# Ledger of designs, part 20: VHH binders against StAR-related lipid transfer protein 4 (Stard4)

Target 1, 199 residues: StAR-related lipid transfer protein 4 (Stard4), of Mus musculus (Mouse) (q99jv5)
Amino acid sequence: ASISTKLQNTLIQYHSIKEDEWRVAKKVKDVTVWRKPSEEFNGYLYKAQGVMDDVVNNVIDHIRPGPWRLDWDRLMTSLDVLEHFEENCCVMRYTTAGQLLNIISPREFVDFSYTVGYEEGLLSCGVSVEWSETRPEFVRGYNHPCGWFCVPLKDSPSQSLLTGYIQTDLRGMIPQSAVDTAMASTLANFYSDLRKGLR
Below, E stands for the ipSAE of ESMFold2; O stands for the ipSAE of OpenDDE; V2 stands for 0.75 times the mean of E and O plus 0.25 times the DockQ between their complexes.

## First folded at step 13 (VHH; framework vhh_7ocj_1)

Design Y6 (from U1 with S53N; at its last look DockQ between E and O 0.85; V2 from the best seeds 0.80)
Fold by ESMFold2, look of step 14:
Parts: structure tokens; sequence; C-alpha cells
Structure Y6 (fold): chain B 199 residues (1-199), chain A 124 residues (1-124)
């Protein structure tokens, strides 16, 4: 049992959670964000879903660690690959901008990332690694198992359905209401920013 | 380039002690979990001990309190103190590097790199 297999299986379990367990957190245009209590930490597991006007491979190539992520993702401010195991998996360190007038100050994450086939599409998933080295400009956050499923739309071959599962422990001293607002808004903005980046 | 170099193996009589060392280079040691595995001829490789980057330890059931893993981050070295050795402990001992993940309230170590090993032989 590799870490890749355990992570993949965990995301597939999230993708099987029944609709009545989710509560709507936000709806913006064609994107819906839901949440439910996380089993990994004292916080929420978020689900987001929306249609992308591109094929699975290009959508996932813009999400997974790679050269395009910093071009479109206004929240992500830096990305370094720390360990490269194969084309489809690595350990990376990335940083995020401050949010809500810097009530949430810039964060840093060190994540294991793994991309693999899922049905007719792809799953790109990740989980944070315990990493002792920190930088004083950032608060070290922690991503519990997370990922993006992307599959083709049956009746529109140039489009994809993108579904994400996100459970981020931002750490630090942040009011819970600010965390909840930031998480739902971040996921909606992710879709709008990615759509612009794919054009 | 990642290197793990084991030392301290050799021939020892049953009931005796040995201290294994593993010098690590090519990576920032304090960020990683470390561990020891062993393999006797004809047997599968088995975990002896693991230590997380924060210092938490885990041991294989057969250790029965006889071995202690420790790490010196300033010296980029992981150690295995082996006491009360028996013939069953005869094996090649491998140093290993890995990553620590938090799964719920549990921490788990997954190893990705192995040294060449050092022979430990315990005589009657």
Amino acid sequence: as target 1 above (199 residues)
Amino acid sequence: QVQLVESGGGLVQAGGSLRLSCAASGFRFSNYAMGWYRQAPGKQRELVAAITNSGSTTYGDFVKGRFTISRGNAKNTVYLQMNSLSVEDTAVYYCARGFTFKWGSTYEVYFDYWGQGTQVTVSS
C-alpha cells in the first residue's frame, strides 16, 4: 500500500459521498460549492463542481504542478518542486496570497501530489507532508486529502466536468466565520480564474 | 544526490549489543522521516524502527523493547541501538528515508529511499 494508492482511494471515497450528506455553501454562476464536516480535522470538507470549456487533459495540466499554474491562479504566489518521483507525482512547496484584507495572511504548503486516470478522465490529488523547514513570511498550512476529478461531458466532447474536494487547515488564529467565507469564495474564484487561464 | 551510508555492523555474540549509524547526505535531513529495515536470507524485508521528522518513534513487534532508534539532526545521522541480540537478529540492516503524513489523528511514515545495508551477524 503506497501513499499514492491510499490518497487515490480516499478521494474516490469522497466522490461517492451521497448528495444528502452535503450542504450548499455557495452558488456562483455555473459553480456550486457544498460542504460537510471533515473527518480529518476540526473543519469542513468542501466539494465544488462546474463545467470547463476544455478537454480533461488540458484542464488537469493547468491544475497539477506545472508551468501554467502560476499564470492563472491569482491566489498561488509561488511553486517549487522539492522532490520529483515520476511525471505524475512529486512533493511541492507553494504559497498563497493574503485574503480578506490580510485577515488570512499568506500561507505556505508542502504537499505530495499524484495524478492518475479516473474513468474516461483524470484525478489530480494531494495531501500535505510534515515538513520541518518553514519561512517567517508565511503561516504553514496543511491540506488534508484533496483533489480534482475531471471527466469529459458525454454530450459535448470539447467540455469537461470538474469536481473538487478540498479540506485545508489554514492554521494560525483566524475567526471560523472568516475561514468559512474564504474557503467557499476561494473555490468559486478558482473556477473563474481557471476558465480565464484556459482561454 | 541522496546517499544513505550504514555503518556499525559486524559479528557479535548472543546477548551482546551493537550500535548502527546511518550518515545521510544530498537532502535536508530534518524534513524527513528515517528508519531501519532488515532482511535475513530467504525472508522478506521487515521494519525494525522508524522515527518521524518530529522525533516520534515506531518499532516492529519483534523488537520487544530491545532496540532504540534516534536521530541527530545536526549530524545528519540516524542511529539504531541494538541490545540483547539473538541469532534471530542476524540480517542485513538497511537505513531508509521517508515522509511523514498525518492521517486523521495518526502519523504514518512512507519510505522512498534505501541504503546499501550493513551486515549484522549474531553467534551463539
Scores: ipSAE 0.743, ipTM 0.860, lowest interface PAE 0.8, mean pLDDT 91
Fold by OpenDDE, fold request of step 15:
Structure Y6 (fold): chain B 199 residues (1-199), chain A 124 residues (1-124)
Amino acid sequence: as target 1 above (199 residues)
Amino acid sequence: QVQLVESGGGLVQAGGSLRLSCAASGFRFSNYAMGWYRQAPGKQRELVAAITNSGSTTYGDFVKGRFTISRGNAKNTVYLQMNSLSVEDTAVYYCARGFTFKWGSTYEVYFDYWGQGTQVTVSS
């Protein structure tokens, strides 16, 4: 599908952004989160990076739509695959829990998801679909092109480098400061939760 | 299962009009974009018109204001009003289901399911 190619190319471009264009948003022990203004919406594109103590295939299997994501990701409260297309392509619907003591109410996303080979590793990427149906319990969010690059470490094949690019429009009435805080925390927690899930 | 059933095709004289209908079932119609494609003998399939789930429309370059795509969500039906038909419009017309994506401020539609098609023949 042409959408998968466009999505892949977009993420590759993000992955080529120079280091000096990023500003540190959050730095914890094993994860760094950067941000820069997004070109897709009035918000930020976030970059997150950390080393995972597992092989690429297993890391991506835990991230991509499938049976594993709900087991470890504490932010995700539901996940349904709505459509299956060619290999490694689907449309999924998922929900997220409230954040920041419910300053950010639960969100729902409908995303096209695509996973493909990238160098010696994998790229799992996605972008939201416009979806008319709404439920009162959730605010519809929108993921602009997002993705996770996972490549093996050259000197340690049992480990992998996981790099994420996320630009989520949470929509609703949320102060920008809250959005920024939530996004940085979410990405940091993503790595922590994933590490626990891979054990 | 997803079904798209086209109707309204037939034989018409040049300068005439036709209105195609596509009845959709097996999915929540209002969430999806819809479109019309056509394929003439020996030619590639080409987009005629698309309509997003929110009602935004786009047309092929050859349409030039002659055709109008519309949708009735209450009836799960998408329509193609074709006016000022010419012999070059002779083709099998296919209804298609798609997904609407927003890239920045632009909306794009990508299609995943197609009907069996209806024949439109325009005579000179």
Scores: ipSAE 0.894, ipTM 0.939, lowest interface PAE 0.5, mean pLDDT 96
ESMFold2, look of step 13: ipSAE 0.685; ipTM 0.841
ESMFold2 (binder alone), look of step 13: mean pLDDT 84; pTM 0.839
OpenDDE, look of step 13: ipSAE 0.862; ipTM 0.919
ESMFold2 (binder alone), look of step 14: mean pLDDT 85; pTM 0.846
OpenDDE, look of step 14: ipSAE 0.830; ipTM 0.904
ESMFold2, fold request of step 15: ipSAE 0.724, 0.707, 0.720; ipTM 0.855, 0.848, 0.855
ESMFold2 (binder alone), fold request of step 15: mean pLDDT 84, 84, 85; pTM 0.842, 0.839, 0.848
OpenDDE, fold request of step 15: ipSAE 0.860, 0.882; ipTM 0.916, 0.932
ESMFold2, look of step 17: ipSAE 0.714; ipTM 0.851
ESMFold2 (binder alone), look of step 17: mean pLDDT 85; pTM 0.845
OpenDDE, look of step 17: ipSAE 0.856; ipTM 0.917

## First folded at step 14 (VHH; framework vhh_7ocj_1)

Design Z1 (from V4 with S53N; at its last look DockQ between E and O 0.85; V2 from the best seeds 0.75)
Fold by OpenDDE, look of step 14:
Structure Z1 (fold): chain B 199 residues (1-199), chain A 124 residues (1-124)
Amino acid sequence: as target 1 above (199 residues)
Amino acid sequence: QVQLVESGGGLVQAGGSLRLSCAASGFRFSNYAMGWYRQAPGKQRELVAAITNSGSTTYGDFVKGRFTISRGNAKNTVYLQMNSLSVEDTAVYYCARGFTFYWGSTYEVYFDYWGQGTQVTVSS
């Protein structure tokens, strides 16, 4: 579908943003999170980066829609594939746990997902689709174009560089400042959890 | 199984009107955008109209206010009211299922499934 091409190109554009446009939001062991104002909504585009001690294919398989993501990602409480187009293209629905002592209530997302080769690695990207069916126990969130680049390290092919671009509108009645604070921490935790899952 | 069945096509004189219907089944209709395409002999398939889940509409440049797309979720049907038809509107009209994506304040609809089509012929 043409949407996959548009999505891929959008993420490549994000990946080409100059270093000086990013501001450090959080820096922890082996992961750095940056942010800049999003052009898509009244929030931030986040950039996260860290080295993973595993090969590209295995890293992406743990991230992309499939049986493995739910096993390690503490924030994700459910994952369902709603539409299958191709092996690497689908519409999925997933839910998240509440955050910040339940100040942020659980969210539901319905996303188009696409995984494709990128350089010597892979790009797994997604964007929310309008979906009318809702569940009252969840607030519907919206992911603007987002994704994960994973490429092997030049001098260590058993390791991968994982770079994520995330710009999520959680919607609801939560102040944006609280969302921004939570997002940086969430992304840092994502890497920590993924590393544990890959063991 | 996804099915889109068009009806309402036929022969009409220039200046006349037709109302096309598309009965959808095999999926949850309300979750999807719907649209109409047309293809004239020797020409490429082109978008006539689209309607999002929320009811937002978009039209091809050639429509110029003559056509109206609407949807009845209760009946899983999408409609195309065509007024002031001209010979140039002669084509096979196809119903389509799609997905709505928002890019900031704007939206785009991408289609993944089409019906078999219904013939519309406008005579001079």
Scores: ipSAE 0.868, ipTM 0.923, lowest interface PAE 0.5, mean pLDDT 95
Fold by ESMFold2, look of step 14:
Structure Z1 (fold): chain B 199 residues (1-199), chain A 124 residues (1-124)
Amino acid sequence: as target 1 above (199 residues)
Amino acid sequence: QVQLVESGGGLVQAGGSLRLSCAASGFRFSNYAMGWYRQAPGKQRELVAAITNSGSTTYGDFVKGRFTISRGNAKNTVYLQMNSLSVEDTAVYYCARGFTFYWGSTYEVYFDYWGQGTQVTVSS
């Protein structure tokens, strides 16, 4: 099987994990963040869910690699596409700002990205690749399989349900409580910032 | 843009050795995984060996310890040392470039570019 298929199937498996396996990590307005231990590394798999006041295609177009991401995502500080494979696949390098008064210094990631149909909506998913080239101003992080499911709300066709699965190894020497706080806050802020960007 | 140029193929008697080289250009070699595939007449292309950016290696089951993949990042070159060759090793050998992904404690390589190939012929 291709890496695209394996990645997609892994995200679909996460999306089938029963509610009682998750623990609430944070709730802000109508966004809930849960977590459970990761099977990929010594850390957590986070789940986030909230309703977006837009249609699936526009929501996902603002999340996937593309022209809109840096306009709204205050955490992401740069994005470069390193390899194009197909319209729905690429390898990209992106950077993130420092967090928690730079307790978490700026990070960089090099990720494979794949977007595909899921039910009546879309799944945009990714995973980091090995990339030897580094830059001293960033700590190289690693994203284990991650992704965003976005499907229309059945009773409200102008709205979408956006569900994310995130398991990022930030690397470096960071207190675990800082990691936990940053991950939960980042996911809540993601929704707030995206909502502003979709206006 | 990307080029992978194989060399070192040829005719060799059974029990002999060959060393294949693949010169890479048009990309930053040290960031990629590299590998060798082969295709014999009437057969499907099969993985011979792969080597990651960090030097981890994997081999096809048929290799049975006879072949060694290595890379020289300073020379932008990947190598395949082939020993104890038999007639069943007769094939076109292709250099490949790819990306390494980690999945738990294991890794996988996805190849996205291929060379033109070099013929290896083993006579009895």
Scores: ipSAE 0.569, ipTM 0.798, lowest interface PAE 1.6, mean pLDDT 90
ESMFold2 (binder alone), look of step 14: mean pLDDT 87; pTM 0.870

Design Z2 (from Z1 with S30R; at its last look DockQ between E and O 0.78; V2 from the best seeds 0.75)
Fold by OpenDDE, look of step 14:
Structure Z2 (fold): chain B 199 residues (1-199), chain A 124 residues (1-124)
Amino acid sequence: as target 1 above (199 residues)
Amino acid sequence: QVQLVESGGGLVQAGGSLRLSCAASGFRFRNYAMGWYRQAPGKQRELVAAITNSGSTTYGDFVKGRFTISRGNAKNTVYLQMNSLSVEDTAVYYCARGFTFYWGSTYEVYFDYWGQGTQVTVSS
């Protein structure tokens, strides 16, 4: 579908943003999170990067829609595939746990997901679609174009460089400043949890 | 399975009107965008109209206010009211299911399923 191409190209553009346009939001052991104002909404585009001690295929398999994501991602509470188009293309619905001591209520997302080869690795990307069905226990969030680049390290093919671009509108009655504060930590935790899951 | 069945096509004189219907089944209708395409002999398929889940509409440049797309959620049907038809509107018209994506303040609809089509012939 043409949407997959557009999405891929958008993420490639994000991946080409110059280093000096990013500001460090959080730096912890083995992961750095940057942010810059998003062009898509009144929030930030986040860049996260860290080295994973596993091969590209296994890393992406744990991230993309599939049986493994729910096993390790503490933030994700459910994952359903609503539409399956091709092997690497689907529409999925997933829910998230509350955050910030339950100040942020659980969210629901309905996203188009696409995984494709990128250089010697993979790009797994997604964007929310309009979906009318809602569940009262969840606030519908919206993911602007987002994704994960995973490429093998040149000097260590058993390791991968994982780079994520995230720009999520949680919507609801939460100040954007609170969301921004939490997002950097959320992304750092993502890497930590993924590393645990890959063990 | 997803089914889209068009009806309402036929022969009409120039200046006349037709109302096309598309009966949708096999999916939750309200979650999807719907659209109409047309293809004339020897020409490429072109978008006639689209309607999002929320009811936003977009039209091809050639429509110029002559056509109206609407949807009936209760009947899982999408309609295309065509007025002031001309010979140039002769084509097979196809109903389509789609997804709506928002890019900032704008939206785009991408379609994944199509009906078999209904013939519309406008005579001079």
Scores: ipSAE 0.864, ipTM 0.921, lowest interface PAE 0.5, mean pLDDT 94
Fold by ESMFold2, look of step 14:
Structure Z2 (fold): chain B 199 residues (1-199), chain A 124 residues (1-124)
Amino acid sequence: as target 1 above (199 residues)
Amino acid sequence: QVQLVESGGGLVQAGGSLRLSCAASGFRFRNYAMGWYRQAPGKQRELVAAITNSGSTTYGDFVKGRFTISRGNAKNTVYLQMNSLSVEDTAVYYCARGFTFYWGSTYEVYFDYWGQGTQVTVSS
């Protein structure tokens, strides 16, 4: 009943949701983004999937909290690790840039993060925690259970399949159409920027 | 570095009361959940009470309304008021720090740091 185990099990459940429960939200090259209504809040659970031209460990090392994330992720503007734990988990605070010509102002998140083995690859997952301190230049958002599965491709040892599940409550007063556009754009930019960062 | 220092333990007659305090330092207290655990010899550590950074409280079933957890954010201190003590309450009581997260309409606290403990002994 640890937070790590509960979070991991939740992501594995999302990874088992049947294909016909998803609706396509966006496709860019070989990256597909789907969505379905969230069970956690009045919003959507997004799924994204695409192939990376790198091995699992390097892909996940660029996603998980660490030295590489701010080098390539143009949406993320800061990252502080507030607590470290031995199970390759931490509590981190990060901020994001304004989006859609500042219709969405910069956000701040405080998340528990956990990385663990999954099949022949890795799962890096997270969920927001309650944090009383806020800063006036940011809107405090909330990530419901989220994560990235990364496994090797069959018959292609130099490549891996990256699948993400994202449920972000951006909070604030934002038109729903802007929220939907921002989520789709964020996921498309994530893959394209990550690919550039892996080169 | 993070430090949790318990005080207020000791010997008390059955039916009596005791107030435990935990002074916290080395972290920004108001952002964290706090709690009390206890461990009697030969038994597993068990939750006595937890309080979130926003003030919500949870108690172990055995407390039965006898104990009250509170926090003083200005003093970086968490308290446990224990009333109607019985011999079964004899244990080492540990202050704990943690994080609160939500799953739908419920919350859970994950504890990551523990104090050295203070002995509470209840005589018949």
Scores: ipSAE 0.608, ipTM 0.827, lowest interface PAE 1.4, mean pLDDT 90
ESMFold2 (binder alone), look of step 14: mean pLDDT 87; pTM 0.875

Design Z3 (from Y6 with K102E; at its last look DockQ between E and O 0.81; V2 from the best seeds 0.78)
Fold by OpenDDE, look of step 14:
Structure Z3 (fold): chain B 199 residues (1-199), chain A 124 residues (1-124)
Amino acid sequence: as target 1 above (199 residues)
Amino acid sequence: QVQLVESGGGLVQAGGSLRLSCAASGFRFSNYAMGWYRQAPGKQRELVAAITNSGSTTYGDFVKGRFTISRGNAKNTVYLQMNSLSVEDTAVYYCARGFTFEWGSTYEVYFDYWGQGTQVTVSS
């Protein structure tokens, strides 16, 4: 569908943003998180980057909708594929655990997901879809165009560079400062958890 | 299995009206956007109207206020009321299922499934 192309192009644009437009939000040993004001909503677009000690295909298989994401991602509590279009294209529903001592209640997301080749690696990207069916135990969140670039390291093909762009509207009644803090930490933890999952 | 069945098409004189219906089944109707397309002989398929999950509507440029799309979630049906029809409106009209995406302050609909179509013929 044309949405796949639009989504891919949008992420490529994010990936082309100059370094000086980003501000460091969190820096830990093996991952750096940047942010800049989002053009899509009253929040931030986050950039996260870290090296993975695994090949591109395996890294993306752990991220994209599939059987492995729930095994390692401690924030994700459920994942269901609602629609299959092609092998690399689907609509999924997933839920997240509460965060910050339950200041942030559990969220539900319904996202279009698309995975495609990018350079010598892969791009796995997504965007939320309007979905009427809700569950009262979850607050519906919304992902603006987001995704993960994964490319092999030039001098070490057994390792990959994973770069993520995330701009999530959690919605609900949450202090913005709490959201910002949580997002940076969440992205850092994502890399940590993924590394554990790839072992 | 997803099914979209159009009805209400036929022959009408210029200046007349038709009301098309599309009965949907095989999926949870309320979660999807719906739309109408048309294709005239020798022309490309074009969007006539779309309606999001929340009820927001958009129309093709040629509609000019003549057509109205609506949905009845309780009946899993989408409608197209067509008034002030002209010979140029002669085409096969197709019902379509779609997904609504929010882009900033606007919404876009992308369609993935289509009905068999219903013939609309407007005579002079």
Scores: ipSAE 0.846, ipTM 0.912, lowest interface PAE 0.5, mean pLDDT 94
Fold by ESMFold2, look of step 14:
Structure Z3 (fold): chain B 199 residues (1-199), chain A 124 residues (1-124)
Amino acid sequence: as target 1 above (199 residues)
Amino acid sequence: QVQLVESGGGLVQAGGSLRLSCAASGFRFSNYAMGWYRQAPGKQRELVAAITNSGSTTYGDFVKGRFTISRGNAKNTVYLQMNSLSVEDTAVYYCARGFTFEWGSTYEVYFDYWGQGTQVTVSS
């Protein structure tokens, strides 16, 4: 079995979790964020959902590793491709800005990334790899299986429904209230920033 | 370009020992997991041993303490010490490179590159 298949199946399993297992964490405009305890680490699995005014391919092309991600994603400060397997698979190293007046200091992640078809749309998913090289200006975080499902809206095919599943271990010594605030806010801001980037 | 070059194979009598080596180049060795697979005639390829970039090891069930994987990061080399060999160990042995992932509370290795292999033949 491949890591791609295991990762894909894990995200599909998350996408099947019944509504009563989720608790609302935040609502901002037309974006809802839920959470439930993670099975992967001592933390939460977050779900976010909102409508995008663009077609699936363009939405996912702005999310997956590629030329546009750093242009719109204000949290992501750098992106390096470390291994390139196929157009839909890579290992990348990226960094994030400090959050909450640096209560959460800048982080670094090394992730396997995989993009694949899902129903009439796409799934772009990832998971961190163990990577021995570190840099002192960053705290090494770890993304447990995460991903974005994007499918056309039934009644409006020029629009897409974007649903994300995120479970990030930020590592380090961070107050729990700061973690909760950062995760929910990051997901809400992701939608706002992506919408601006698609214009 | 990634290269994995196996050596140390050959003919050995049952009960004997062999030490396989795999010289790696074209990547930062210390960041990757390494491993050994084998494929016997008429069989599917099977994992013999894996070692993570931090040195943790895993073995296929058939190994039963007879084989030991190790790595020398300074030499960019992974080794397989094989003891108490039997005719069932006859196979082509492949060096492999991969990645380590944390899934729940366990670590798993997934391989993305293999060498050409070295033949091990055990006579009875």
Scores: ipSAE 0.697, ipTM 0.844, lowest interface PAE 1.0, mean pLDDT 91
ESMFold2 (binder alone), look of step 14: mean pLDDT 85; pTM 0.847

Design Z4 (from Z1 with S105N; at its last look DockQ between E and O 0.84; V2 from the best seeds 0.74)
Fold by ESMFold2, look of step 14:
Structure Z4 (fold): chain B 199 residues (1-199), chain A 124 residues (1-124)
Amino acid sequence: as target 1 above (199 residues)
Amino acid sequence: QVQLVESGGGLVQAGGSLRLSCAASGFRFSNYAMGWYRQAPGKQRELVAAITNSGSTTYGDFVKGRFTISRGNAKNTVYLQMNSLSVEDTAVYYCARGFTFYWGNTYEVYFDYWGQGTQVTVSS
């Protein structure tokens, strides 16, 4: 199987995990963040869910690699497409700002990205690749299989239900409590920032 | 433009050795995994060896310790040292470029580009 198919199947499997396997990590307004231990690394798989006041295609176009992402995502500081492939996929390099007063210093990720249909909506997913070039101002992180499911909201098809699965190894020397705080807050802020960017 | 040019193929006697080279250009070599595939007439391509950009190696089961993949990042070249060759090793050998992904405790290499290939023929 292609890496795209394996990544897609992995995300669909996460989307099938039963509710009793998740523990609530944070609730902010109508956004809920859950977590469970990751099977990919010594850390957590996070799930986030919330409603977006826009149609699936526009929501996903603001998340996938593209011209809109840096306009709204205050955490993301740069984005370069390194390789473009057929099948709506690419390899991209992006950077993030420091968090928690730079207890988590700026990070750099090099990810394979793939966007595909899912039910009446879309799945945009990714996973990091090994990339030897580094830059001293960034710590190279690693995203284990991650992605965003976006489908029309039942009874309100002008709105979308956005569900994300995130398991990021931030690497470096970071206290565990800082990691836990940063992940939950980042996911909640993602939703609020994206909502502002869609307006 | 990505280019992978294989060399070093040819006719060898069973039990002999051969070293394949692949010159790469058009991309920053050190960022990519590299590998060798082979294809015999009427058969599908099969992995011979892969080497990640960090130097980890993987071999097809049929290699049985006879082949060694290596890379020279300064020369943008990947090599395949083939020892103890048998007639079953006769095939076109292709150089490949790819990306390394980690899945739990294992890694995989996804290859996105192949060269034109070089013929290896092993006579009895």
Scores: ipSAE 0.546, ipTM 0.791, lowest interface PAE 1.7, mean pLDDT 90
Fold by OpenDDE, look of step 14:
Order: structure tokens, then sequence, then C-alpha cells
Structure Z4 (fold): chain B 199 residues (1-199), chain A 124 residues (1-124)
């Protein structure tokens, strides 16, 4: 319960960061990605935002740990729930495909996940936990506090505003510049893939 | 089913030593942080010691170097060596399972499961 609260509060703080502190990293149709130096590691905190043509609950259900994420997210290759707490709280393990023509090898993440109400919408957030069990085919990555805010549009309740905060340490022997480039593209693709999945 | 079974408690004179053990089962021990809590009559439960997966340790302020937490992954057991015990250390001691989170260069342990506890009584 205490970690859930801390995580939620951390994400709320990120969501309160002033606009002038963000720099545009990538702008494509219907999605913008910003970044600023992370306070958690030698990398960037990314902010992504886009409008989804679906209601909040359905959008978050496609993002949070569950049966739908693997159906649409091309980057995610597996997802397992390791520990179940309450309905909206778990520890999950997931793997990702290689990126940048396999310059970035597949990664494995073990994350605490928490979904909670936020304003008239939902916050789905997570952070990696220390986990000793490893698989040699994957490099263990680490997610610093990250999450997705999803709120209904005031003038169109059938649509939602999805805002993500991501700060992932991929670890391994990869130049940070390559990671940064990949991250911006990954986040843009996330929105594209999600939109396809919601159809 | 997750089980934590404490042992090693008992009656000891002030200045004496005890070694508590906690046998864990029902989960992959090496993936979790472990810890010890204690609760004295009329007082709140307080953290005594914690050890992460990687072996990093943290102690309550009252410990002052008297206690040592360790883990034996091969035996799925966590230990608490308690030296220089005082009457104030009288309490029920609980073993706990937890998760380690790193925040930058620091870490925190959050616990989700506790054993039934073992009584430690220190006489004057």
Amino acid sequence: as target 1 above (199 residues)
Amino acid sequence: QVQLVESGGGLVQAGGSLRLSCAASGFRFSNYAMGWYRQAPGKQRELVAAITNSGSTTYGDFVKGRFTISRGNAKNTVYLQMNSLSVEDTAVYYCARGFTFYWGNTYEVYFDYWGQGTQVTVSS
C-alpha cells in the first residue's frame, strides 16, 4: 500500500512539471514526445501525449497488465503476472523485442504495477523491482517510476487524453544516444499500435 | 502457499545473545527481500532489519550495531543475530517477505507478508 502511494505521488509530480522544462524529442501525427533529463538515472524522462478515440477504461485495459496488451503491442513479446495483490496491483514480468536492427538486444523487465483512479480518469503506473531470477536470452532492464494518465476529453467523452511518463534504463552495453533515439520512436509507435489495437 | 516460520526465540538475560531463524517456503526465496519486525506490548510494530536480494542491509535506529541480518538462499532461511540484548528488546519478532525498489542510488524495501512471530524475552 505504501509503495502504491509513493508511486502515484511521484507520477503526479511528473505530471505537474511545467511545459518550459520539456524539450520536443519527436512530433508525429497526433502524438508528441518530450524529454528532460531524469533525476533518477543518467538518461531522460520522456513525456508522451496523444488523443485516443476510445473511453478511458478501455484504453487503460489495453495498457495495464492483462490479456489485451500482447495483442497489439509489437514491442512486447511476453507478459506474466508473478504476484497478485489486490485487483489493481501486481508484479509482472515482460519481455521486449530487439530494436534498431538488433543493436538493442531483447530486454526483460520485472515491474510493480498499480492502477488507480485519477480525476475523472485513470492512472496506470509502475516501477521495476529487484528480481534475482534472470534468463540469459534477455538483458534485464529497469523502469524508474513511469505511468500513463488517461482522462476523458471534456467536450468528447468517447475520447481520451493519454499522457505517458517513461524513464527506462535499458542497461547493457548500448550508447546512450542510441537509446534516446530509440525511446522517442518507441513511444510514438506505442500510440500508433494502441490506436490500431483499439479498433 | 507462502509460509514464514520463525524460531530461536526464548528467554535470555540482559547482555545475552539470541539467533532467530525464519524458514521460508511457498515462493522463490532468492527473488525477495527479507526482514525482521518486532512488536512490544502496547507499542507499534517496528522494523528491526532488512536485507535485499543482493545482500544490502538496513537496520532500525535502536539496533546500533547489536544485530545482524543475514540470509541463506540455499536453505531459504533468513537469520537475525542479536547481541547485547536489553530488557527493551523484549517483543514478538516477526519475519517478513518484501520487495526491493531502487530510487536512483538508494533503495527501499516494502513488505507484504509476515510470519506468526517468535517471543523474545530479555530479563534484567
Scores: ipSAE 0.863, ipTM 0.921, lowest interface PAE 0.5, mean pLDDT 94
ESMFold2 (binder alone), look of step 14: mean pLDDT 86; pTM 0.867

